VHH binders against F-box protein SKIP19 (SKIP19). Designs and how they scored, part 9

Target 1, 302 residues: F-box protein SKIP19 (SKIP19), of Arabidopsis thaliana (Mouse-ear cress) (q9m0u9)
Amino acid sequence: MASSSSPPAAMEVGESTNWTELPPELTSAILHRLGAIEILENAQKVCRSWRRVCKDPSMWRKIDMHNLGDLDDMDYNLEIMCRHAVDRSQGGLVDIGIWYFGTVDLLNYIAHRSSNLRSLRLIRCSQITDDGFVEAVVKLPLEELELSYCSFSVESLRVVGQCCLNMKTLKLNKHPQKENDDDALAIAETMPKLRHLQLCGNGLSDTGLNAILDNCSNLEHLDLRRCFNVNLVGDLQKRCFESVKVVRHPNDSIHDIDIGSSEDEDPYDFSDIDLMSGDDDFEGYYDFSGASDFSDYDQFDF

## First folded at step 1 (VHH)

Design n2 (framework vhh_7nfr_2)
Fold by ESMFold2-Fast, scan of step 1:
Structure n2 (fold): chain B 302 residues (1-302), chain A 121 residues (1-121)
Amino acid sequence: as target 1 above (302 residues)
Amino acid sequence: QVQLQESGGGLVQPGGSLRLSCAASGFTFSDYYMSWVRQAPGEGREWVSSISSSGSTIYYADSVKGRFTIARDNVKNTLYLLMDSLKSDDTAVYYCAREEYDILTGYFDYWGQGTQVTVSS
């Protein structure tokens, strides 16, 4: 079958059912299973009662901006859509995932309006700078962080660990890397409360893995898929088996990793996503530029 | 009939300024979020700025933040973009766009024909 995870897990209704007559609680249960783009583009256009549910702040405690990276045509703008979703959360945002289009300005917009954000997921957001990422994230009480197929530095990761003292879940996924323990050592040093760690494609060696196991004593889930510099045999394998509830091994199937595709390399054949605005600093002083965003519309009443 | 008509584009030297205008007709302008979107030669469309129906909520792309100012005049049914400290990378056709009513999707249901901005020495 195509998928056993096909929604909804809630009561199945036939096509002959009048959707406009559903109770609000059933509409809400259905809509909670959709991504933000699907709600904003399709679901809220069904009828006024659905639109009313789609404007309820409780619908926007989790925002999932999953998309395939096709940013070429501007019939709609994902950043504007995301800003509207954040505005609808009315400060109640707890979890947000952004695929491809993330910018420093968008992260600052989210951070300013979402002081209780506990989970941030950035997938293939090449436009976000290290400095911009750190500035936004240090303001947030994060317990869950995903940085998948992004280019953030080890120093950024270290600062995040130092500021987000309650980090329980880290997903730091990369295309398979040459041997390098820097990420593993930063994690071991700064994130001792981790329960779930996913490091697919990381370049860590046995040294880095031992450091993580030494310092992250509460690890329940460790995902090392495509970490080909780890020699998980003998004493180290025994240690993992005894210390961690669930371990995914370097050569285990990658089918369930959220990368937009199961390829070892970025899918450059279908879209060029590196050329959008955001990470190029043409002016040098963006901090002061943002303060001038306030303009009275009367300035243009000539 | 909804119409959006841009004006104010032209040739300007780096570091210069331009003011773009968009005259709106055929709908209640004060009910809609309005946006500026640009398209550089050989590139896809890039969103620049958006302004709420009342003018109280404003968004800018990182590439123009601190240099551009969006504003609106609901009495004159006109959208403005004040562009300061222009760079060669700002060379593009600038489009006025209306966001789809009442649902705030970031979807643009009507576009102007565009106005050319060229930043060259």
Scores: ipSAE 0.013, ipTM 0.501, lowest interface PAE 8.2, mean pLDDT 77

Design n3 (framework vhh_7nfr_2)
Fold by ESMFold2-Fast, scan of step 1:
Structure n3 (fold): chain B 302 residues (1-302), chain A 121 residues (1-121)
Amino acid sequence: as target 1 above (302 residues)
Amino acid sequence: QVQLQESGGGLVQPGGSLRLSCAASGFTFSSYWMSWVRQAPGEGREWVSSISGSGGSTYYADSVKGRFTIARDNVKNTLYLLMDSLKSDDTAVYYCARDDYVWGSYEFDYWGQGTQVTVSS
């Protein structure tokens, strides 16, 4: 949605409203609701006062590079845009989310320039190698990590847990997996400070879930949607309910975008679909990506 | 409404070739990533290949790399899977699927009915 967000005119401010007359504080509040692509492509081109706000490092403390994955259909290079956004943060970057286009080189660029990075989100970034990921992130003071629909090994997850001792939020989402407790056991052993855990599609069994509950005593939120190898009944269900403030069950609706959850109905159930191979070992191969002309940005002195 | 219709399956000998097609309707085809997913008898579904909206980016399962080619024709709203050097292990029902772009939702929001591919002597 971020890469296809409405122009500023289509938000809370109508076309008959003169945006050049808005106070900087109000302009900033509006722009903080947009993703990085909308700010760089659209918002900063509105007028000089909006452009000035878009260059302020406070706008780039959190970077959301949400996009729909049609990288070859874009008139711009998302990696170059992301590097510009990181540069504008001037070392103040705390939270970054990258959808589809993440590479080892980009991750290293971010890591070297963002020593205070606390939250890293990688969604559908199948191009990043285990070794490249580990090398980039072990030096970062991460408290939140999202690895959704990526192909990272259990060993890399274990190393990250051993090095990022203050991990409080982990989101490790996959297409539904065959029964396998490896991820759950690695989490239980290396991330005892977890408060929020999302494991949508994970293959963990009741054994893996019990290990997490035994070792992650501070757990407040547990999301098991699409974890069809967990039989959340009887004693285990009671244990979860009594130990964890919020539990999302395997058959609960999974329509989440941004930070908020959707109220939309779930269109189908994965109980009869066992997606076992491909995307968890998936190696991305991009053809013709990055051939963008940045004439639109030349006047902004990136 | 959204419809996906596969065709081109059949019986073929090992080492043979087949071209699968998927006719899409009811949505802006060029705006969506598309995928092929297969299910062998008695086994779970296996993702095979994906292609971006423009066709510039393609991805393949390790089991089919170098043998299969995914392609699309956005003028005809048709997805293709060109299958070369077919093996008995490629025997499965092949499904055309539209990728779900909403994070935290399903991998695929619409599926075709499938087309049977049998590789046997």
Scores: ipSAE 0.000, ipTM 0.172, lowest interface PAE 14.2, mean pLDDT 73

Design n4 (framework vhh_7nfr_2)
Fold by ESMFold2-Fast, scan of step 1:
Structure n4 (fold): chain B 302 residues (1-302), chain A 122 residues (1-122)
Amino acid sequence: as target 1 above (302 residues)
Amino acid sequence: QVQLQESGGGLVQPGGSLRLSCAASGFTFSSYEMSWVRQAPGEGREWVSSISGSGGYTYYADSVKGRFTIARDNVKNTLYLLMDSLKSDDTAVYYCAKDEYDFWSGSEFDYWGQGTQVTVSS
């Protein structure tokens, strides 16, 4: 029996549910996959037909859980919401993207309920262990994997490549790194069927790039933006252009996308000064008068 | 319209401390992850630290973990890097960067400030 969520009678307001409390960015990202204008027009009306669409498994074939990392300041639990979206997919989930809040338990929940999952995207998920990630991913028929700004080891990447034989797209994006070919060599050794490879910020050298080109013969798209340890000149540059249909160079000018006249509308959220790491337990604030809650050296002496 | 302006660099002795600042304008600062990236003479760029839009999550390169602290003030649209126990190997130009997060839609932008020089020498 379909029940609407409602607060106690004294606090009841309209037909709101937890789904209507999603941030505008999350709501827009999900709705755009189904025809944003039509769905937004229906969503504004909050009618019976719109509620039926929200329960239809076809709406939940692609789940985009984009968020800004404000987990402690949210009135809702993103992991619970993600689990509900996965439940609504009724095994039809094909594509899921998770920002910040991904856990091993959540990945296992998804893996057990989504036998047709083809694309997994993990962005800024620092709390997922290598072992938990590997165990969940090797159960899935993945063709696309994104690991952006995550801390997964070369060993876990190697195992994923050995087990996910249908992998066609890998996006392994990092902040710009010092020279290190480990990721590139693991990819070259274990993922010969790749068609799309994005390695933004990777520390690979010319050696790593040559290994990828030697072993990934079906490669159609190669994105090396911010890979500052690749010297893409001469014979190597010619090889890339001859072998790969689309190459994004390390120093390609980044497209200045007009972000519009978006102004800072509410700059008064002091929770933004919290110094918490996804890998560490810390509770405190930095004093911007030049003091901190741990010892910093001060050169003042009179 | 994105503008990033770093300050606070200088000459310090080994074991000393510095506080870097980055003044940001032209975008909704609190909605974006911000990072510090450095470049030493003759070397490639190296990521140092990142902080989520809310400030709830911070990330550090192994070379600076335990010595550097990243912070932000979304009221002032300012990013900070608190550098303690400085070593000669920390000598570099430090850049403030706005992170790119959407590679699927082809939405890309990245803006690096002009940089601030940090020199650690006796």
Scores: ipSAE 0.000, ipTM 0.319, lowest interface PAE 13.2, mean pLDDT 71

Design n5 (framework vhh_7nfr_2)
Fold by ESMFold2-Fast, scan of step 1:
Structure n5 (fold): chain B 302 residues (1-302), chain A 122 residues (1-122)
Amino acid sequence: as target 1 above (302 residues)
Amino acid sequence: QVQLQESGGGLVQPGGSLRLSCAASGFTFDDYAMSWVRQAPGEGREWVSSISWNSGSIYYADSVKGRFTIARDNVKNTLYLLMDSLKSDDTAVYYCAADEYSWLYGTEYDYWGQGTQVTVSS
């Protein structure tokens, strides 16, 4: 019976794999798939070879602080953990992503220790002030910025664009917004070197999109998924096709978008887009039975 | 002696729900990451979900995301898998597995249970 508690059955390729005896380069490849939380709490405790890899500054050139937003249920402080990961990078940090727990003090800690930071991602960080955000990031040589499901003002976005002159990638993702061109116009005005722009859920109209295309002449990738105020037809569609290498349309699938939500939050799926973009289909009996309850709820309860 | 004992399996209709439990004994449960691994007849073992020792890290296979929920109770030394919207492709023996620290996307663990059969059929 002791053999029944052994590793996977012999029918599987790799049933004899011993993870603790892997070459260091293969261990590094595996650990690069893990987030910083998993590395610091778990992976480094496995064995001597994993611990050595987990302490190597080259492992911390990219820090991914992905978490599900259940901060009050955690036994550890994510800000302290993030500061420790930044310290392990020994000034080599080039990419950092922070979900939920970002603070002005943390951003300043990162900025003062990471003079070569090229990519900053903030997802669902509600406690960072506009002034604190601007102060921390304007002195960084950012080429990539992600602000997803955050509440930063258009004024702070404009200032960041004016100061971070080498911005090549901007991801500014929101839940679907009412018509508003403010973000699009700020981007068009301040970020002419953009090559990749993701605006999922943005309220921009055809006017805002034309401004972006007029001013961001190097744009290679444009993601407009869930931008339901854009009517991408006719001359505008032709312009996008001729000017931009890859365009994701308002009604395209969002299955690849990392929402950065709580563990109890279901990821967005195709039916969510269909319900929002197909107003006439929403009244359909067969496929959308019960969907009118959803629209009534959202319309009156906000 | 280390023991992992699964329960809660059975026959359900497509679209139904099951709650699997794994009772752990003989080791310090709080020191171990826990996982669910399944094996369909004639197939290899497939990782389903993992939860770290303190529930701070939770991961799911793409095939079960949005349908299954993993949880643990460190006071009761019990691991759970809440299975909603079951499909015929979910038919498999489900194994509870334990690793001393944390194990993602793997099928190699320190300890294994005996397995519990889940059959989704009309």
Scores: ipSAE 0.000, ipTM 0.107, lowest interface PAE 14.8, mean pLDDT 76

Design n6 (framework vhh_7nfr_2)
Fold by ESMFold2-Fast, scan of step 1:
Structure n6 (fold): chain B 302 residues (1-302), chain A 123 residues (1-123)
Amino acid sequence: as target 1 above (302 residues)
Amino acid sequence: QVQLQESGGGLVQPGGSLRLSCAASGFTFSSYAMSWVRQAPGEGREWVSSISGSGGSTYYADSVKGRFTIARDNVKNTLYLLMDSLKSDDTAVYYCATGDEWYLLSGDYFDYWGQGTQVTVSS
């Protein structure tokens, strides 16, 4: 042929089946199950009918830029790919998830072109500043926000809550933190419409939890896994189960949480005791609530 | 028949400026994304910049961000690359390219190329 070649993966997809004759509705149903990278790199290269479906703005109401953080090993630029996917949505973008490569410039690009954005997920986006994050997010009608393994301040979270008055889902996941109620109190004060709250690794105490329960009266799902400064006993436990439909306890398994860097990596599997190879017990180092940060696993420092 | 013809290259001193043009014919120019790709002596091709069909979206390689500006005139069917603060590393043959929209914006799978215009940055 005179035109571009399909990649090996796209060639395999078309093998032994006449995929070019599938009705557009069936093709669309299949392709809606793929991530943005898979659609842009593989699916749209299969044939003209698939490419037509992949260019339809209805395919781009949700953009999932999930990746493993191997940015230097990729043959393509994820920021360019993300911007293109946003352009294809033609203002119809409702949900976007960005892993590792998020920048302030990208977030502003999304915000200016997606006035109906309801869900934003930022996972391991270390390049986004507090000021840049706030400036972009306050312009959006967000109902769902995920900030996982990012270093955003309590001040930025408070401003977001004050400006995004319809916040219904918040996922704020961290490596296990020392006792600190700042996040919990900011949530309680600014996000009264919450229905789903995930705070894995948060340092909140019983005080912070009570504040959330006092102010977030519509809460249906509460995930406190790895929140070791919360002790669900007596009246507090009773209160949680009477007011919240689904509660996940501090010691529950985190098998279902995708931490991005590797399916085998899980910093929550380690405790201070496990990190101390041997039978020695240093009173100053052993703390059941855990350390504040396992940055050695996320970033090497030589 | 798609035809792309580059012009505007030449010899320029470090820190200088050049404006490259690409005259396009044989297709509906405004419906296609366009790119600039360069090839330095003894090296492979390197994507430089891309612009969407409408001109609403522009993309740049990290090596040229802040120094180069891509633009298009859909009435004249012409693509431009405005190059400021030129460096010796910018010495290359510059090609105008078109293809599938995503492939073009990702710097991959170019279908149609012009014959190129030489840019030499030296004293």
Scores: ipSAE 0.000, ipTM 0.290, lowest interface PAE 12.3, mean pLDDT 76

Design n7 (framework vhh_7nfr_2)
Fold by ESMFold2-Fast, scan of step 1:
Structure n7 (fold): chain B 302 residues (1-302), chain A 126 residues (1-126)
Amino acid sequence: as target 1 above (302 residues)
Amino acid sequence: QVQLQESGGGLVQPGGSLRLSCAASGFTFSDYAMSWVRQAPGEGREWVSSISGSGGSTYYADSVKGRFTIARDNVKNTLYLLMDSLKSDDTAVYYCAADSPEALEELLAQYPWDYWGQGTQVTVSS
């Protein structure tokens, strides 16, 4: 019941602080901690000095379009707001994150107006096609790419790696997958300059992980949370510990990952269960190596 | 050793009711999200329902919403599926499955589960 120390007192913002009379530098510092939606809908409406700060291109070098996916219940169009934020950056955009509402048209709009874009984050953007994604991204000088809970192909990932030669950070997060090394091998082959790799939920095996460690020699941070097909024990665990400064293990907590979820979220359709959990997959899940069948030992030529 | 054992299946008339049970052992039951998955003859697996470790959150496939209720008893280490207004289309082998604590909110039945039972047959026929 009692803690070993008193918790810090909560600060209530009262009339003792006049927010409308803050210096521009302090207003900018406060607004840099807000997402783009809050700035465009709320902060810029506070007073004239805040509106001035909210229109300064330096405010829009990083655009965060975080939302909970309740798009049908919103009073505003997030794509229009995002386009407006990109326009306010006046070509100075270096980092943009989009949750749920990303489209091929929006991605092209960003790519054509943001020649200095270094970081692109797409979370739960199901509307973006592989072809549209690749066409937009290969034109950008990306050093950081996040594709979380999106359905991009291995082929698109490989092309992006071949064209974006300065990639230093990749976050490719999925719900837990069956064993599949395709993503890991594409990363190992095309992204040798990686320093930060987050693969939460990826289906990679020990083979895929070894390929990444072999080819991404500058890797400083490796996040394998929910990669349940990696047996991170013994020699492989020792290799990771000796080669990589920070390793997050398959069973570590994921509460720090911002997945943009709402209580009513169902980002994937349930038809996928039939393909994933068919009889062959279910029986294979229970299959033990070394098991023998009568037919394997008793067949002869007729 | 993890064990999941389903029971309660059988032959029932259309519009009838059945209660399926899954007895779990070999792991801390209350730490795991639990699901029901079914397979009809000649069809693939279909996710039916999921329940969080505490029982505070429940999820249902559109095909069973309003007719089925998933429940758990963490004292008895047992998962239940209460099936009402059964249809011929509900004819299938029903499996219970367990997933890691981290998969609680992301379960949504699209991905492999850690542990599976042997199944129990439900037949809805006149």
Scores: ipSAE 0.000, ipTM 0.107, lowest interface PAE 20.3, mean pLDDT 71

Design n8 (framework vhh_7nfr_2)
Fold by ESMFold2-Fast, scan of step 1:
Structure n8 (fold): chain B 302 residues (1-302), chain A 126 residues (1-126)
Amino acid sequence: as target 1 above (302 residues)
Amino acid sequence: QVQLQESGGGLVQPGGSLRLSCAASGFTFSSYAMSWVRQAPGEGREWVSSISSSGSTIYYADSVKGRFTIARDNVKNTLYLLMDSLKSDDTAVYYCATSDEQLLELYESNPWFDYWGQGTQVTVSS
């Protein structure tokens, strides 16, 4: 028989709160403030009422799998947890963010089960191949895409723009890059409906920026922080101000950007050094599909 | 309606062995992950082991690894727990449990299940 423990502090002092007696609407409001990991590991274990709220598909329309990249030190499998959260959404998933552990298999799992996905955010997902990313994304009606501190090719970005015709928000964040207009030109060519563009650390020059301004006529927000190869002064600055409602300049504060873990943990500079193999402490790719064995034990039925 | 009925408990001496069974009915057993959970006198519930619907994924609590084996027979709708090298600390009521959400239970160390059996008493003593 499943039962919760005695209600916290309910019998002790006059100002006690009985968490198990909260209306579902209040419980839902509290739980919406937690990330997916906190809900699945802690909140749903409080009592039957909380678990019922945590299983409601309305709780899983947005999945936030934020973590610090300490994957080998975790007592739980984030990919299995993410797959379970996707299942709980029952096809209602609209927004999903994945930090570090994203794989091609996981993206395909999400794509096949989330036909209404409007926002995909991938932060520091180094295991996802260009081909696997493209194949998953072409199946999705994306209006928002975030690729932060990932290493996807300009060809992948171009295909995404060609297939996701309703793209309104693109966040393509990198550590400061050397001068290169490839991303900016691909965006200008394939994403004319953009309203919000964040290109922190991008290597675009004045040429790339002008191409974006020429082709993305609906652009309302432009974030160029850490884009040190664009000279945003004089005539170009005036053009931005006349065409775009909100512009963030290359030297503006980046404290509001979620980069995952500290710089010391995972130093992305997107230089030739970052492209060199640094996998001395990586044991290679591990498939976290739900069918894999988590023990060395072989199973047989009687 | 889900029904789970445990059997096979009893009195055994330290170092002995027992085989617990759980007969399942009222649901498609082969589609559900299954778990064993125990409760010692005066203690809270302790998760022991879980097995996926196919039997291919198995998890054990650290306290029972190497001594207990979980198994299932999807044709007979039966879950098993084979208990070797029993210790006095293994004395508890053992419950068969399952949830409508099969994936989560596979890695949950402090389990919350939707369905429980009545339990079977295991006593390890001379």
Scores: ipSAE 0.013, ipTM 0.440, lowest interface PAE 7.5, mean pLDDT 78

Design n9 (framework vhh_7nfr_2)
Fold by ESMFold2-Fast, scan of step 1:
Structure n9 (fold): chain B 302 residues (1-302), chain A 120 residues (1-120)
Amino acid sequence: as target 1 above (302 residues)
Amino acid sequence: QVQLQESGGGLVQPGGSLRLSCAASGFTFSSYAMSWVRQAPGEGREWVSSISGSGGSTYYADSVKGRFTIARDNVKNTLYLLMDSLKSDDTAVYYCAADYWLDSEYFDYWGQGTQVTVSS
């Protein structure tokens, strides 16, 4: 079907006493500020015009599946919701972020339907294997990658860097690690076009940092918070200051880092997540409530 | 790529029967409510029938209730419409449509349609 509205224009968000009277372009601008779960659970239920806007593929170029990891307590299945959001994008997906519930099957579903994906963010996705991750992403034209609190190998990172030649932003955040330069050296070797690098908790030493600075000559932002094996003083500190616009130091405050929960959980802690994957546990997710006539009333069996 | 492909239309005499099929691909079929919508010459679109993702709930327009049966096969990703006791006023192009949230004004995906003609 053709889009129900024009592609969203860049507009200032206005306030109205009647939301149903807003032009589609303004409604789209407001809804773009909401996450995917908020749109699918709440916003599309407001009225007919909002529902129509929420089905427009232009609303799904960027999908944000942020959540707190309380998967067992949710009334809905996040993997099914994510697949629906990807379907609504109709191949136009450019940016997607997934917290906690990511699986190899979901990642393959996204990769097969989103050949123009430029940004992928995986946070606390303990179920995704190294092989599954690499297989899904090697063909994608990624410019931005976030792997936060995930246990991917150095080898998978090297392969991704070799295949995603236009990588400009990498966020590779971990719980504080012992000294190890493997990640830093892989980044230096395979991602020379980086402009933004966040390595919170990484075990790199001064050697690894110098390799990054030597090879990533376009680096504009460098975040080394909780990288306690870097001695960022004297000449090395001066080098960073002169070469990089923004540098976050190892002991700087971490209050702005979104860790997904109030506590740092072990990514391999025993949980019921393994039992909750896929759409097989979901029956009658959507029930048409009301008369035989079409209506705007929706009932979810989530 | 999302595809909905209808088949089974044709010319039939009044009182006859037809079975329409819709082959779906490119999306998670079992998670979508499916509908049949028809459009007669010179008329607007008219909703005919809907079935929930699981197949547990079915809905029919008053004009077809008791004559048509909607069904789905989630293993084969196929939607069906069994049409009995066809009348001349059932003549229309029949479209397969998919909707995550059932909505008479907007569907997520549409097929290309299949022509049904009921005439002597």
Scores: ipSAE 0.000, ipTM 0.292, lowest interface PAE 11.7, mean pLDDT 76

Design s1 (framework vhh_6fv0_2)
Fold by ESMFold2-Fast, scan of step 1:
Structure s1 (fold): chain B 302 residues (1-302), chain A 123 residues (1-123)
Amino acid sequence: as target 1 above (302 residues)
Amino acid sequence: QVQLQESGGGLVQPGGSLRLSCAASGFTFSSYAMYWVRQAPEKGLEWVSTISGSGGSTYYKDSVKGRFTVSRDNAKNTLYLQMNSLKPEDAAQYYCARDWLEYFGSGSEFDYRGQGTQVTVSS
């Protein structure tokens, strides 16, 4: 059984355990706790049994190429590493995340070799053109798409929505924008099957949000953090509360969002109480306000 | 949604046999390695057996090797554990579990387990 602790804790199995003697599937469980970069550069070089596990296609069903964007300081090429990881998946790739180094050529490489790709995440990939992105992605049976801190156009988003008919999760995160409903209206028009929508920093107004709620009737998660042009009042607020299970409001904490933190300052040093879990009694802790309706009017901030 | 449902547990005498089953739904069963884990009273969760997605590779806890056989029928989305020559120390709640691939690159753990099936070994 793998530990539920952080990735390093999985490597501290105990003094009576010999790692080279572990069954390959247990080694696989431990290695899944390491990043793809760590597997390709370090873990596969430990011994032959680890290398065998690191070449097993089941290890590469999901590829996470997280990095901090210090590409010029690295002594290895992340695009080449990513291509190797895709090759090792042997067509079984279902989820891939790429931070910073994504290119049109890499997307085409992935698209041509991963016909079952269900989830694509592009974070801070400024090199990918709108046309190159669309050409690669419309060939894929995507159900999940993340475009965070990228510069893709509304036109490219609209085409992707029109071609990826089974889109269930969209994460379109930006630095806070001026009021603009274009993204929200494109989403409402082309992605009616959405269940999870994250729009942190989006410029949508109440008009755009109403369009999304009108057209994305199966929406279960809505994340509007840093969407400062949304006023959740009246009918719009009621619609959100009635139809969406989880709503993150514009002023809610953003510490759980991976923004490519610098080595000198990690926003995740702070505790984020929203992310505390591991309690099977979720339903039991659901109601923080259960004891008193009167308390809603007992406190006034002046 | 992902669901795992175990069955086949019961009371047996030492040296007896049981066959456990786990019915899986809500995911592409053949794409995941599957695990049998157990928990005896007053003890932690113990790994028992692993089978690869294709069924081509199987692994066992040393104390059950040669006595237990894990298998799967991917057409039926069902995992099996054939338990022979049962010993009192094998008495436990047995769980079917799936490897967690959602956190690949940052961590892995069992993301789903069923409610389990009880195995009791006594004279």
Scores: ipSAE 0.000, ipTM 0.096, lowest interface PAE 19.0, mean pLDDT 72

